# VHH binders against Protein AAR2 homolog: the designs that were tried, part 5

Target 1, 357 residues: Protein AAR2 homolog, of Caenorhabditis elegans (q09305)
Amino acid sequence: MGGALPPEIVDYMYRNGAFLLFLGFPQASEFGIDYKSWKTGEKFMGLKMIPPGVHFVYCSIKSAPRIGFFHNFKAGEILVKKWNTESETFEDEEVPTDQISEKKRQLKNMDSSLAPYPYENYRSWYGLTDFITADTVERIHPILGRITSQAELVSLETEFMENAEKEHKDSHFRNRVDRENPVRTRFTDQHGLPIMKIREGYEIRFQDIPPLTVSQNRVGIEYSDRLYRLLRALGGDWKQLLAEMQIAFVCFLQGQVFEGFEQWKRIIHLMSCCPNSLGSEKELFMSFIRVLFFQLKECPTDFFVDIVSRDNFLTTTLSMLFANVRDSAHAGDDLKKKTAQFKQYLTNQFKWDFNCD

## First folded at step 1 (VHH)

Design b15 (framework vhh_6fv0_2)
Fold by ESMFold2-Fast, scan of step 1:
Structure b15 (fold): chain B 357 residues (1-357), chain A 120 residues (1-120)
Amino acid sequence: as target 1 above (357 residues)
Amino acid sequence: QVQLQESGGGLVQPGGSLRLSCAASGFTFSDYAMYWVRQAPEKGLEWVSTISWSGGSTYYKDSVKGRFTVSRDNAKNTLYLQMNSLKPEDAAQYYCARSLYPDYSEMDVRGQGTQVTVSS
């Protein structure tokens, strides 16, 4: 490990870093952690020197979608995953607490088979994840223990029928209702198409945030009541809302998960439509701008090409945020200054046009 | 006017391949997730595949996974479904559909469809 890292930091990371054993994973397949991915070699057995804290691990084999997971690593932790070639997924293996020191000694014999954590991007990763805690991961992570870029979808009617069969419920009531009310619309949309959802256990357990309005150019929108309800659902901890925003962004950017992108947009829209709470939730709004700044800085350039159009989601929604903060009687000078600086940054770096310039 | 027009269907033998296309017009194609759904004469509408607005995420019905590949060309406003190893059970009228923005769990608009027939 030559690199730009001082020897004292390398020694610290070796002694305090975590290990991930990822056993039986195929050669020449994609494996990644946080900001970096690579193709695995024949000797690959996992990672060493993982900094304590939250990380996102992901992988894919030929002809399979990306699969990953979040984990909050403790100093010196040894996490073991085994790849199952038949199911094309991974499973956990427990390491007894009383054997950790001996297991760590054995890992030294595998050192040449363990890739070091890519420290060159750690500060950027920290900036994208600094609100995420172990509690955030436990709350949001899918029950089945993995996040898939290609989740299984099921119709509401199919799910209802599957659940009814498991409960051994009398189906006569359903048959009778169908005969009396042949125009069943609760499983179909307004056009008669089935309503689809992610299958139970596969869903990322995000907070329920109302969908975006079609008209995003209306400056009279006020959603502070929705924000207050959401904060109450999070136990009054506004940092958990930003942690969820960070989880959603990482799911989108690194996990290639569409639902993460949708949740990220819903949070940005909600935060952009709350002029009456700019004073009472000052710390939240200050931190929200910082989180979004780092996220936009890390997005691929191609993502921003269409955003230059004023019809794009980010330019339209952030125009509402900027106008609301500028015109607020309740926002302090510090929030107004930070928001104006953020607007200027986006205008200068991405050439975005915002209403009310 | 928002329009979706499917093409590429036809008669094929079991094990054969077809590539379906869906030409979109009247809306900003790159802002929407897109769906492929199908309907056999004896069945209701059945979801087949979903692709995110950017093409970065794809989802498939279990019975077609590994055989079908959904893709999109945002520059051409076109959605594709590559169907390989076709089975008699895949015979149906295939439709493309636009998601309800921003919630991709609901379908907003669908096309008129293209027929896929698989010889027994």
Scores: ipSAE 0.000, ipTM 0.261, lowest interface PAE 17.3, mean pLDDT 78

Design b16 (framework vhh_6fv0_2)
Fold by ESMFold2-Fast, scan of step 1:
Structure b16 (fold): chain B 357 residues (1-357), chain A 121 residues (1-121)
Amino acid sequence: as target 1 above (357 residues)
Amino acid sequence: QVQLQESGGGLVQPGGSLRLSCAASGFTFSNYDMYWVRQAPEKGLEWVSTISSSGSYTYYKDSVKGRFTVSRDNAKNTLYLQMNSLKPEDAAQYYCATLYSEGWTDYFDSRGQGTQVTVSS
């Protein structure tokens, strides 16, 4: 209400804020949490007063790709990460339970070296992440504990050979396979280049949603069966689909992760092609519009001109959504009104043209 | 900036009627669609009605359709909700808002302190 957090939450944050120790990170390097990033000073050692809940931490040295992680902070938690200058990444350090009191005393002595959480942006962060839970993070986060803007890639052929050697422990296996041209041809694209895959443990574990394809026929596209299969994979919890949309968006916007951008687009496209689900999944579609509204509201207009203008993705895909809701026999008055208002907002704010209206 | 002040709530018996008012200031009222939302004890905030900026289009929650009527007077910067045939399940704190998104009114939308409606026999 009126830009202020509820008094109960403010008081809780002041008394129960969490800590992040980020040790050995180089000075004059980019460090960020949620909405805010800055260049680190010579005494920087981490963050204090982090609100309980999910946050995204990220960093970059010189021109290196951005690297980060999601973490669900508990009240009073002390999370420790150490920067490794050789690998140019961070590593977890567990705080033994017997040393927690000593670490708390160290934090008191390091107060001037700990940056406070940027509370002025917390309301906006909550707006981008309110469907994300600890379970969402556990489900999606890479097994190796970090998200990188530049994917760790391995060739499909190399992965196949490595796995085959592990299974068979046969030093001659590769020599036999190398003599088979048909096998090798399986691992190259139409241009003769190696087919690349994200290295095991580095992948963001998003749900498998079919990639966007050049529209074969925009009239009559109906993907409600795809939506229902996806909801079943999520245990029937439609809120987890929106949580995944929010994770993907944060990965894209703050993490600069292309895979996050692709997953975000796939979810929007799927939701825009389900006219037969608009009545049965009313709560999902109402909340989807709200999530997307906050995501687009928080982005600079220039950002979308440079990225989305070339693809024309949002204008073409949302035109399908708007037409489907308008023309639906299944959608109620509330969904139709909210969708029309959202369309008007986007037209006025971004000057976007929605064909087929 | 946006200021909204609700009034007109009270205690009524089932089948009774109430007319709620919302006085708006701090923004150009005639440019905004307006919302009525309510929150019952131990329940989340729920949408009740929407009226377009011009007043030409109205939308209602299914359970109140035919019983509630939203209207506005742009010259007076005032929003109204006429509630007829009130049921026990309509008992709630009622708020007017410039934007509604379930679960978001407390953090995003500017809304007033609300007016309480109690339905009891």
Scores: ipSAE 0.000, ipTM 0.166, lowest interface PAE 14.5, mean pLDDT 78

Design c01 (framework vhh_7n9e_1)
Fold by ESMFold2-Fast, scan of step 1:
Structure c01 (fold): chain B 357 residues (1-357), chain A 119 residues (1-119)
Amino acid sequence: as target 1 above (357 residues)
Amino acid sequence: DVQLVESGGGLVQAGGSLRLSCAASGFTFSSYAMYWGRQAPGKGREWVSGISGSGGSTAYASSVKGRFTISRDNAKNTLYLQMNNLKPEDTALYYCATDSYGEYYFDYWGQGTQVTVSS
């Protein structure tokens, strides 16, 4: 939909699309949705004609780290977000229903201040997010309602002090003897650096997948038990695993979130080390290859070269996937053909060598 | 460049009808199967209907069988979906797609056309 649309179609999309009202966001600042970002104008107040479904909204001030959120828009929904200029983030307080109702009445007067959703990129966005549902967003999204490109970290000592400050004063006085001789807590690592963790409520709630380890002993690696445990944690719904892979990828590609990149790699590594499940989970593996193909197609070429140069992760891990599928007694001809086509695509497009890795 | 452009969506009352079109370009249209899918707000993709390259074979999801008809005009590179006796639960973004065989790509999708059925 990059060209001129008939007026009746535009009217239809206007009436049935969703709205994002973004109040108080500074002009000449970065604002984006899905595939597109731009600098805001003086009259910018948000977006109109957002297709129903999951979208990723993000922004930044003067090259500051991006902040954003996923939201599942319903047809005709009006989402209101307010910017706090002092803290340079979204207001923490939820917008009251009464205020949202008032904004609905004012929509016709705000039309010139609302940018239309960039439909010319919707196909690409849909291909990257087609497994993500409202349930996926609810499960994974941070409790505080925002995703930051730089992890919001807190020292173990700071967390301890914040928790102590929030405790009732009377309880502190009642435990006076314990307070005078408190149990010593370790706040620094063996190198004298503060022990850090992601601040409560800021963590992206990804599934616990074993971290990547560099090893020369790849012969006989088999993670099907880990995959089965993960699928059970997801209620037996393999589509939720691919939805998580898609959320992780969007967090890294659009949100510039390092934790998303790490989770994306962990999922690819897990899927590449499960030769015994290639038959029983055929639909999962077929769909996994399709998801990964679209993700790799959408990555900038220069970013790809950086990933390969720094980590050699994709060539090494996908070589294991290709060998496991090729050599499998359990994989059907359809999975073997799709995997061979994917390997050929990567070899032709990126000149990667998978035969000796 | 493979391009698929859907049109014909709109607002309709329950029991009404709509005809969707999908204009295809960038590939040999008659050589590929085409299908319609839909996505209701907050839900994953649902397959709706499919048609062979020649138009000789069609298939439908149980939820739409008897109400929807898929067809194609290979001379015009256009896919159609005739939707009759529409229900509120048919409210969704409707999109067309094709599977690419003998290529390195797996499938191609259009941007979609919104259908809203009021009670």
Scores: ipSAE 0.000, ipTM 0.135, lowest interface PAE 20.1, mean pLDDT 77

Design c02 (framework vhh_7n9e_1)
Fold by ESMFold2-Fast, scan of step 1:
Parts: C-alpha cells; sequence; structure tokens
Structure c02 (fold): chain B 357 residues (1-357), chain A 119 residues (1-119)
C-alpha cells in the first residue's frame, strides 16, 4: 500500500484534482489508470483526485483485450465517459460549461462511488510522461478516440468492399465487386491468406520510422539524416520525439499494445545509431538518456529480463549507443558523463553486459 | 558541474512580499523539474513547491498555497518563487533543488538564501 503521503500533497490532491466519470461500466471488470488497475465494485462510477496533466485510462471486460485512452486533465476538470454494452466500448459525453458547478456539487454527493487516483505511484508516472503534452496526444491518438491492445484488423478485401459501398450506391457496388467472385488477387498474401491492415481510424498515428533488421544493428552505422528528417516532420521540436517515445512505452507497458513496443524499439535504435548528431542534438540525447533511464527503472525487472533474453535488443542496441558516445569526437563531456552513469546503472541494476559485439 | 545559486532573501515584515531567484548552470535546465525547499532554525528540510520542465505541472505545500507562486524562465536558466503575505512561520533558509533520477529526492541543491519574517 505504501507509506503516508506528505500532507501538502494530500491537500493539493483534494483542492486541484480532476474527475473522471465512467458510467455504466460492469462490476468485477478490470479498470486502470496509469500504474494501477483493479477489479471494479458494484458502486464504481469513476475516479477523483486526478493530478493535472496527461494520464492513461484503460479497461477490460471478461479477459477481453484492453482498451484505453490518453487524456490531458486540467485542474478541476470533469471528464465523462459512458460504457456501451452493445459495442463493448466507451463513448464521450460533453459537460456544458454552464453546468460545471452543479456537476461538481453532484460529485461531492457520490464521493463513495469514486475511487481516488493512486497517488503513491504519481511521481513514477510523471517521470514516464513529462514530455507528453495535449498537442502530443492530439497528434498521435487514434481518430476514433481509443487505443486497443489487440489491433483492429481488416482484410484488404473487406476494406475495398466497404469503401466501394460508401463511394458507390448499392447497384454499382454489386455489379462491380461481387464478393462471391472477386476479380482482384491483391487481397491475398503469398500463402493465400487475406492481407490484413489496421482498420482506418484505429491506428495510433506514430511517426514513420524504418523497421529494425538484423543487418542494421551494428556499430559504424550512421542514421543522423534519418533523425533530422524525423525532427523536421515534428516541426523541429525534439521534445515531441521524446513525448512519442513516452507514449509508445505507455501503450506497451499499460496498454499491452504491440505497436507501441515496436515504435519504442525503433526510436531507441535510431537514437543509438546517430554518432554524427551527438553534438548538434546534445539536448535531445541528454534528455533521451533520462527518459530511457526512467522507463527501465520503473519497469518490473522480470518483464525486462524476459524481453532482453528473447530479443537481446536492449543490450545489443545500447552497447552501440555507449560505444558511439564514448568514442565520439562530436559528443561533449556532459553527454559522455551522463551516458557512462546510465551504463553503470544498467550494469549494476540488471547485471547487463555491454561489451558484446 | 551542476551549480544552483539562490538570491532575493532578506528581512521583511509580516504581510510583506519577496521574490527569490535561483540561477542554474552546468546542466540543461529545461530537462529537469525544479523545486523550492526550506529549512527553519532547528527543524528539518521541508518541500515548498515544484515545477515541471515545461511549467505544465506545478504543486505547492499546503502551508504556502495561495500565497507563493513558482515559475521558471528556461531561456535564462532561472527558477523563481514569488512569496506574498509572508508570515513569521515562513522564516527559513530557502534553497532550490534539481530533481534526481530517483523521484522523491534531489541530486543537487543550492546553499540557500535566508528569509526572515518579523512580527
Amino acid sequence: as target 1 above (357 residues)
Amino acid sequence: DVQLVESGGGLVQAGGSLRLSCAASGFTFDDYAMYWGRQAPGKGREWVSGISWNSGSIAYASSVKGRFTISRDNAKNTLYLQMNNLKPEDTALYYCARESWDYGGFDSWGQGTQVTVSS
């Protein structure tokens, strides 16, 4: 459960906290925010005392895949979501500005039905999300307003049929794209299986970063041009790259989203293969190491032992980062010192060996 | 080398105001959350206020809330604490601190600036 919170923090939570009303959600189902999840009771109607800033809310019914969303809460905000049992997802409800005071009075009367934000983990959560802003969420969040742990996949054939129906009236659809006898063969892969893609509107809108390959994870590779291209796509705001890294990590860790894990790895690999930009992007690399340190510190040790053992990704990729920074003519003393401290932390905490090829 | 240098303290009467400054150097200031703490004579250190790297998250101790305002100017590498409606109980050495890699602690703090509030 943890120790007592400082009285000043408790007072802050009571005075400045936000509210999430999550109405109609089934009892004995998983509900979570940030680091904590629990099974809902009969009286559950939402959360109180949510600190201002970005949070990740998620839920699951009957062992179904998690669904969730990011939201940047303002002090005293009331966010309302309603569970729809037919679609097995949540929907938004707007609170009129002129009714906010009345809504706050109602919240005081239902205090026993509102779970308090798990503040014992707030400092850890803040460290995982301090680069994420409302703009970051708006840029990356799926258009349909939810993040699903199991990808919402659609076959190319189904997407084609749905789009043909939408663009053409029924008579044209039936005459040109008879589903029983499709003319197009591009809907199946090399094994005759339907080609699948993430359904439009469900995709997390991550930046396009080239996938990892076994031949690319070697010392001597130089990707600074790729990094500069990515930074230009982000309007020159390197902090948004780290915000995306933080969103990807949270999607993976709390959301159980495979795409988040892949994007997180792609960002780490890119940052580990840019020796020529270590001087010009000093602030980015300093902050990158801080972000990654906090992510690795807060993850369960057994989880990363399994991931590292299976993929060997972190030890191999970070070995490249450490060698590149150590041997760089472009990196300043500050970055070299911070990187050496990070390497020492990982070696001591996880017993990882970074002297491999 | 990380350096934090506080200034702006002094003697003030109850109900008065002071503005404290903390000049930071030796690190990338806008990568770190910053804090103000204080230590009264014969007492331990207590947290006063904190501000995130981008000013998006701010918190105050209950004893100073509504009277003190924390702010930062990342272009000038400077942290501020505007103190209004000062009370004799606010008498303390005020110091700024940089967040540590372990949340809940500081890895660097200044020598402090003395604030004395007379009745």
Scores: ipSAE 0.000, ipTM 0.138, lowest interface PAE 19.7, mean pLDDT 78

Design c03 (framework vhh_7n9e_1)
Fold by ESMFold2-Fast, scan of step 1:
Structure c03 (fold): chain B 357 residues (1-357), chain A 120 residues (1-120)
Amino acid sequence: as target 1 above (357 residues)
Amino acid sequence: DVQLVESGGGLVQAGGSLRLSCAASGFTFSDYYMYWGRQAPGKGREWVSGISSSGSTIAYASSVKGRFTISRDNAKNTLYLQMNNLKPEDTALYYCARGPDYYDSAFDIWGQGTQVTVSS
C-alpha cells in the first residue's frame, strides 16, 4: 500500500481514538488487532488510538489456538479486559461513568505501556469490514464473548448426559430414536465415532445456509428463493448479509477459524447461483462484488495458493456468477460492466481461468 | 504516450450497418480491458460494450445487445465494434476507452471519438 495516514487523521485518532486495556496478559505472547500481530513486551497493558468502529482483537499463549473477539469501539471508549492465566481467557471489567475523566488521566500516565493502533493498515481494514456494525457483532458473536480458532466440541452423548443430570429427567431420551432401531438412542455415526457438535455458547451464530455440494455447481441452478429467505431472516437488510460475509472472512483470516471459511464459501456460492434476483437485488450484487474484491485484494498471496487453488472453489463458483450476470436479461448495464471488470482483475492478478464453465 | 484513435463512423440509414475501429498505441494493448462508449447530442456519456484482455469476457448495454458485436485483434492492437440494425437512437459520438483493472478506479483513457449519424 505504502501510504501513511495524514497527520490530521493521526491527531484525530489520538484525541478521539478508543483504548483497550488488556491487563495481566503475559509477555512474549502473541497479541493482535486487525491486520497486525506481535509478541508482547514486559510493560504491555493494551492499545491506544483505536479508530471508532469494528475491530477484531486476538491473542495466543505458547502457540495455543488463537482466541479473540469483535468489538465496535465508540469514540473515546475505554474497554477493559483482564487476562485469567488459569483459564487462559479474558473477562470484561466495567468502567464507571463518573470515573471516565480520572481513568483517561490515568491512561495518559500509562501511555508508554499502550501500543498504538497499527494505522498504516487502517484503510485496508476498513475495506474488509465496512458493512460490519454493532448490530452485526451482537447478532453473530458467541454468547460466551470469545471466538476460538479451535472449536469447543462436545459429544452428543456427553451433552445428553449433562442435560439429563441438570434436569434429573430423561424426556429427550424417549423422544430420540435410532432410524434403524427405535428402541435405542444413537450417539455414534456409521463408522462408530462419537457424533460431535459445537458446545453451547461457543458457536459463532452464523445464518443457516445449506452446505455446498457438487451438484450446486452445475449450470442452470437457481437459488433466489434461498437468498430471499435469508434476507427475510435478516429483517430485509441485505447489508447484514455482506456484514456476515465480512465477519466470516475475518474469522478465518485473522481468527484462524475454519467455520468462518466454510460460511464465507457458502455465501459466495449462494450469491453465484441467483440469476433471477440480479435485477431486483442490484445493490446487493454490486456491493457483493466490491466486498469480495477487497477480500481477495488485501490478503496475502500465499493464502490463495494454499487454500483457494487446491479447492478450485473460487474459479468454479465465480465462473458461474460471471456467466449468470453476462447472460441476464434483467441485470443492469452497471452490474454487467462491474462484473466484467472484476473478472478481468482476477484474471490479471491471479492468472485464474474462468473460461471452462 | 497512450493514444486511442477511432474511425469508421459516418451517416447511415436506419436498419443499416457500420464497423468502428479503434487503433491503440503507447501501451500493451493485450493487457487491458477495453470498452466502447457513446455520447448522444445533449446527453451524458453511456457505456456500450466491454471486452476483457483475452476477449473471453464480453458484456453489452441492454440497448445494443443482439445488434452490436465487440471484438479485438491483439496482434493489430485494434478494438472493433460491429453495429447492425442501427436505429436513430444510436446517433452519437462513439469513443473507445482503456478501462482500469477494476471498477473502483475511473476509466482513465478515452479517444477523441467518431461520429455516427443514423437517419430514418
Scores: ipSAE 0.000, ipTM 0.311, lowest interface PAE 13.8, mean pLDDT 79

Design c04 (framework vhh_7n9e_1)
Fold by ESMFold2-Fast, scan of step 1:
Structure c04 (fold): chain B 357 residues (1-357), chain A 119 residues (1-119)
Amino acid sequence: as target 1 above (357 residues)
Amino acid sequence: DVQLVESGGGLVQAGGSLRLSCAASGFTFSSYWMYWGRQAPGKGREWVSGINSGGGSTAYASSVKGRFTISRDNAKNTLYLQMNNLKPEDTALYYCAKDTYYEGSMDYWGQGTQVTVSS
């Protein structure tokens, strides 16, 4: 499924690339990695020539919601996943380290059943994921080992009742759960809706960033304290914040995960409201603009029409960023120039207006 | 303008069934959680069911679980509620609602469709 690449590149990738075996996956179903998806053929058993580094694999059966995972592939690695038709999900299969050479020989006999990695898009993919590491994936990935576009939800009431039922099933707890006095449950929000949560083990483990309404500009907005708390939670590693931004964006763009879109917006909003940090966190802000540039370059045109343009989020929030950098005494000329160039790029490509105060 | 139009309500005897529909327009239906709620005369709003943007995850109030089924057709921009084994206490105005990206709260409501269950 790769394009016509130079033989030198093909030979290099074949020699050093990783393998994904995706066993038992139904034919005529969607399978994708990074930028490309296709319908599986009768003989499809996985991928070959995967570049070392982080990739996102996803699939969908009969137009069902996408499921997928992130994995940091090492040179020559063999990753095995098995499709379970009953649960309609995949399961991990470990490869013993001492058997890798023999397994690799067996894989060569399956070459016609392995699709090549779509390398023609790799440079764009690298630009979307260059801050993501194996440690980032380990920190953020759901405990159950998969990301679903439609997360399994549970209400607080249902969770409470399930916990009470588990205790009641234990004969030692039966009489301790039952109360003779009426118990009033409070599991609804201000609109009478149940408070919903992602079921335990299914959640993408993003950092807790408070949601904020963008529509009202407040005089003196300054969130550097929130940024510093977040960086501290990340062990002082600002690259992990950008890595999380990149995971959130990929979850949204390729995984069709709504929670990823929300986290991506929260990070952009936070970064746009920190004028007092522009000097002390210069490297973070320079790299943030680079990350966001590559992300917006890769967005489909319908993204801006159906979601971003209607909400006006990016124009409003980035207007704050651009004004803060322009007016800063501490930002330095290099950050100011890069920010002005980014503003010009967005104005030229998307016809956006950034004059909001 | 965002518009939600409910239909399918009516008078039915206890043990009967009804299917409600909600036709959505003015927003990208496939990107939002959708909900069914109800309000009986003189009572506050009660949540009934919710469904995520792709239709793969659903949730129900304990009072309707096992009797009601929520579903959606993103190609038709339509939300459904299949109501089976109806009880007199299910008598209410039923309305659909759209979630929001920023707050997780309902920001748009339909005018509702009346369901009356006789004994």
Scores: ipSAE 0.000, ipTM 0.121, lowest interface PAE 22.1, mean pLDDT 77

Design c05 (framework vhh_7n9e_1)
Fold by ESMFold2-Fast, scan of step 1:
Structure c05 (fold): chain B 357 residues (1-357), chain A 120 residues (1-120)
Amino acid sequence: as target 1 above (357 residues)
Amino acid sequence: DVQLVESGGGLVQAGGSLRLSCAASGFTFSSYDMYWGRQAPGKGREWVSGISTGGGSTAYASSVKGRFTISRDNAKNTLYLQMNNLKPEDTALYYCAKDYGDSWYYFDYWGQGTQVTVSS
């Protein structure tokens, strides 16, 4: 990517862009938005000139895990977050509507303490997030309002004990005891180690998609029924599936969240195993290829070497997608052309071989 | 379905002129700032010029300022780039892009671009 934005666009964004006040955040700590991160200076108080739309903000102190959040900014919005040094996280601070004009005036006086949004990367960011809406963020974002790269884990035993204490009050008024067939609760795995899970309220609320298994040597894999069930769960809005794919990818790439990587792979695998849907869901599949193209195009090459080898998940799964579209009687010429172009791009750019079964 | 279709490129000698057009459809053209970009062989994408919604404000990369003129016709949903005094270094695939909240079209499937070749 090259070239700075025109001065009149910069001026327009200053007048119509959004502001993020991030108060009390430690000096010399990592702060980032979208494509760019930096170490904060002594005067850092937030961001200015944020383009309207969805953005991902993240931070970390010293070597601590990243924490962040998605927010759909409106033109001229002032969002305030306050850092809590004891809990090492941020909290929302509401701005009363009668103080918005005064707050806007105060922002002009602290302009030197506000970092400008990194516009050189905005086009790439937009290509990675154009299906994400305010509704997507509300549906998926953790209840506690933050995404943590290493979310707090609790043992199944600890969670069970906490829930038992909570339910003790209810049992005082309930006479429910299944004494004949109590469900056996396992607190340890096959190796005798505590079973761990993400603490309630910290989980990213992704759709339930069955996990990918490495050895699925099944004849005639066809998951269109699973896709239709998923679309029904999303109110029939296929754009929300692609929005979830985009959130999952950003969570992994920028947020360093492993569950985002897993959900991203599950969506790609599902979309690659639906030959019977290629005609009826043409718009979804066309847009899916576009979304994935931008995700792979904008990623560093090191991303694939260190995390996603060319000899693993992507080449195997996309080989299935390419074969399914090529061999389909119902895909249509436009989808076949787009898919062939995408395959050619990946072959030329990454030297990937898509002849795997 | 947003579409941007570029045209008007070709082969021209140094010092010559070309006028590029971009036909836009699938969105309210008059509501968006528009841009021209280019990509030379083996080089990254470069921003060339931009124009505001009503055409009242324009900007240019330093390498083309004074030689190129961006304009638009909102009634025809068309963006233009008048290129004068072309130089060999202007040789590139030229593409138009919609700004502010929508896609940047650099992939051949979405916008074919229009090839400009300047000989010396």
Scores: ipSAE 0.000, ipTM 0.146, lowest interface PAE 19.2, mean pLDDT 77

Design c06 (framework vhh_7n9e_1)
Fold by ESMFold2-Fast, scan of step 1:
Structure c06 (fold): chain B 357 residues (1-357), chain A 121 residues (1-121)
Amino acid sequence: as target 1 above (357 residues)
Amino acid sequence: DVQLVESGGGLVQAGGSLRLSCAASGFTFSNYAMYWGRQAPGKGREWVSGISDSGGYTAYASSVKGRFTISRDNAKNTLYLQMNNLKPEDTALYYCARGGDYYESSPFDYWGQGTQVTVSS
């Protein structure tokens, strides 16, 4: 809610804050954590006093696309990243257990080179990330250890050929199989241009949720079967769905990742089209509304320029959610009340109209 | 009016256990993250543990991690702190605190009066 941190929490962070060493990062370059970014000074070597929990770190050299990562920091943890000027990316460096005390002494000598965590927005950050756990980060984070706003792409044809080659033991066997049983697939779009995919290892490992279509905005749509399948894929842990929604939002807002925006919209649409699940998944829907409330509350004014228009995604999709909850025989009074309050908040704060035609 | 009332403190020997309770009233308990803090004699307040509104996320100060467990019962508007393997250094007044509000710009911090925990060696 944007208030100042309580003294007791500040005291905890001073005693149990984590450290990020970001060695060899160029001066006059963008570096950020969570809500704040700045240009690095000549002596910059990392961050101190990072609150335990999940954070998003990002950077940019010479106005290149942002590169970042999520990490669930433990109290007193020392995380080391080394910048590689030649590859223009960062690499992990392990801190041996027997060297932790030595590293802590070194950190005291480097204190003037470590920027403090920007505490003024920590409570807002916690509200945007409180479902994200270490397990969430491990599940979703790219295998190559970094999230980029402009992911490296590869053509569908190149990917297919590489995968086909990996399936064969030698070149003679591969050539024979390819001749006898050619696989047919489309490698070009309607304009004859190559279909592109994110290169293996660079992708954010979001759950597979069907993309939005015009038909998905119809009154009376019911996707509880899709929700149940998704929850099953998450091991029955509905909190992981909201954690994914939170990661997608942060990737979009701070990481400038378009795939994050698309996944965020897909989750909102799915949740808005499940009238038959409102009773059985009450806690999920109650928490979903809270998560979305904090996300929309913390967005900059400029974020809503296009999505505040009459036929925007949010007004259309949330109109379906509000109608479904209002008219449900299965939703309890608590969910109906929370949903009505959320609708009132959005109507008053953003002047959005949710009265359906 | 927001009211937080702690109970369950007392005198216990090192290695013992205590369970603290915080009864909340005057607000919708299930809408707020809740926290436990403590203040040792002659020291400032320090954070001990926190729990999200649903109970889905918990966090602990390094000094208590593995020994203390925070939990909540939203049906009873009650917050709990199970304290195991207590040490003399855990001697303090333990406070219950409220987090943020979903539907208004109200401040995050509302603290109870506290319950005294004394751990003898």
Scores: ipSAE 0.000, ipTM 0.140, lowest interface PAE 19.5, mean pLDDT 77

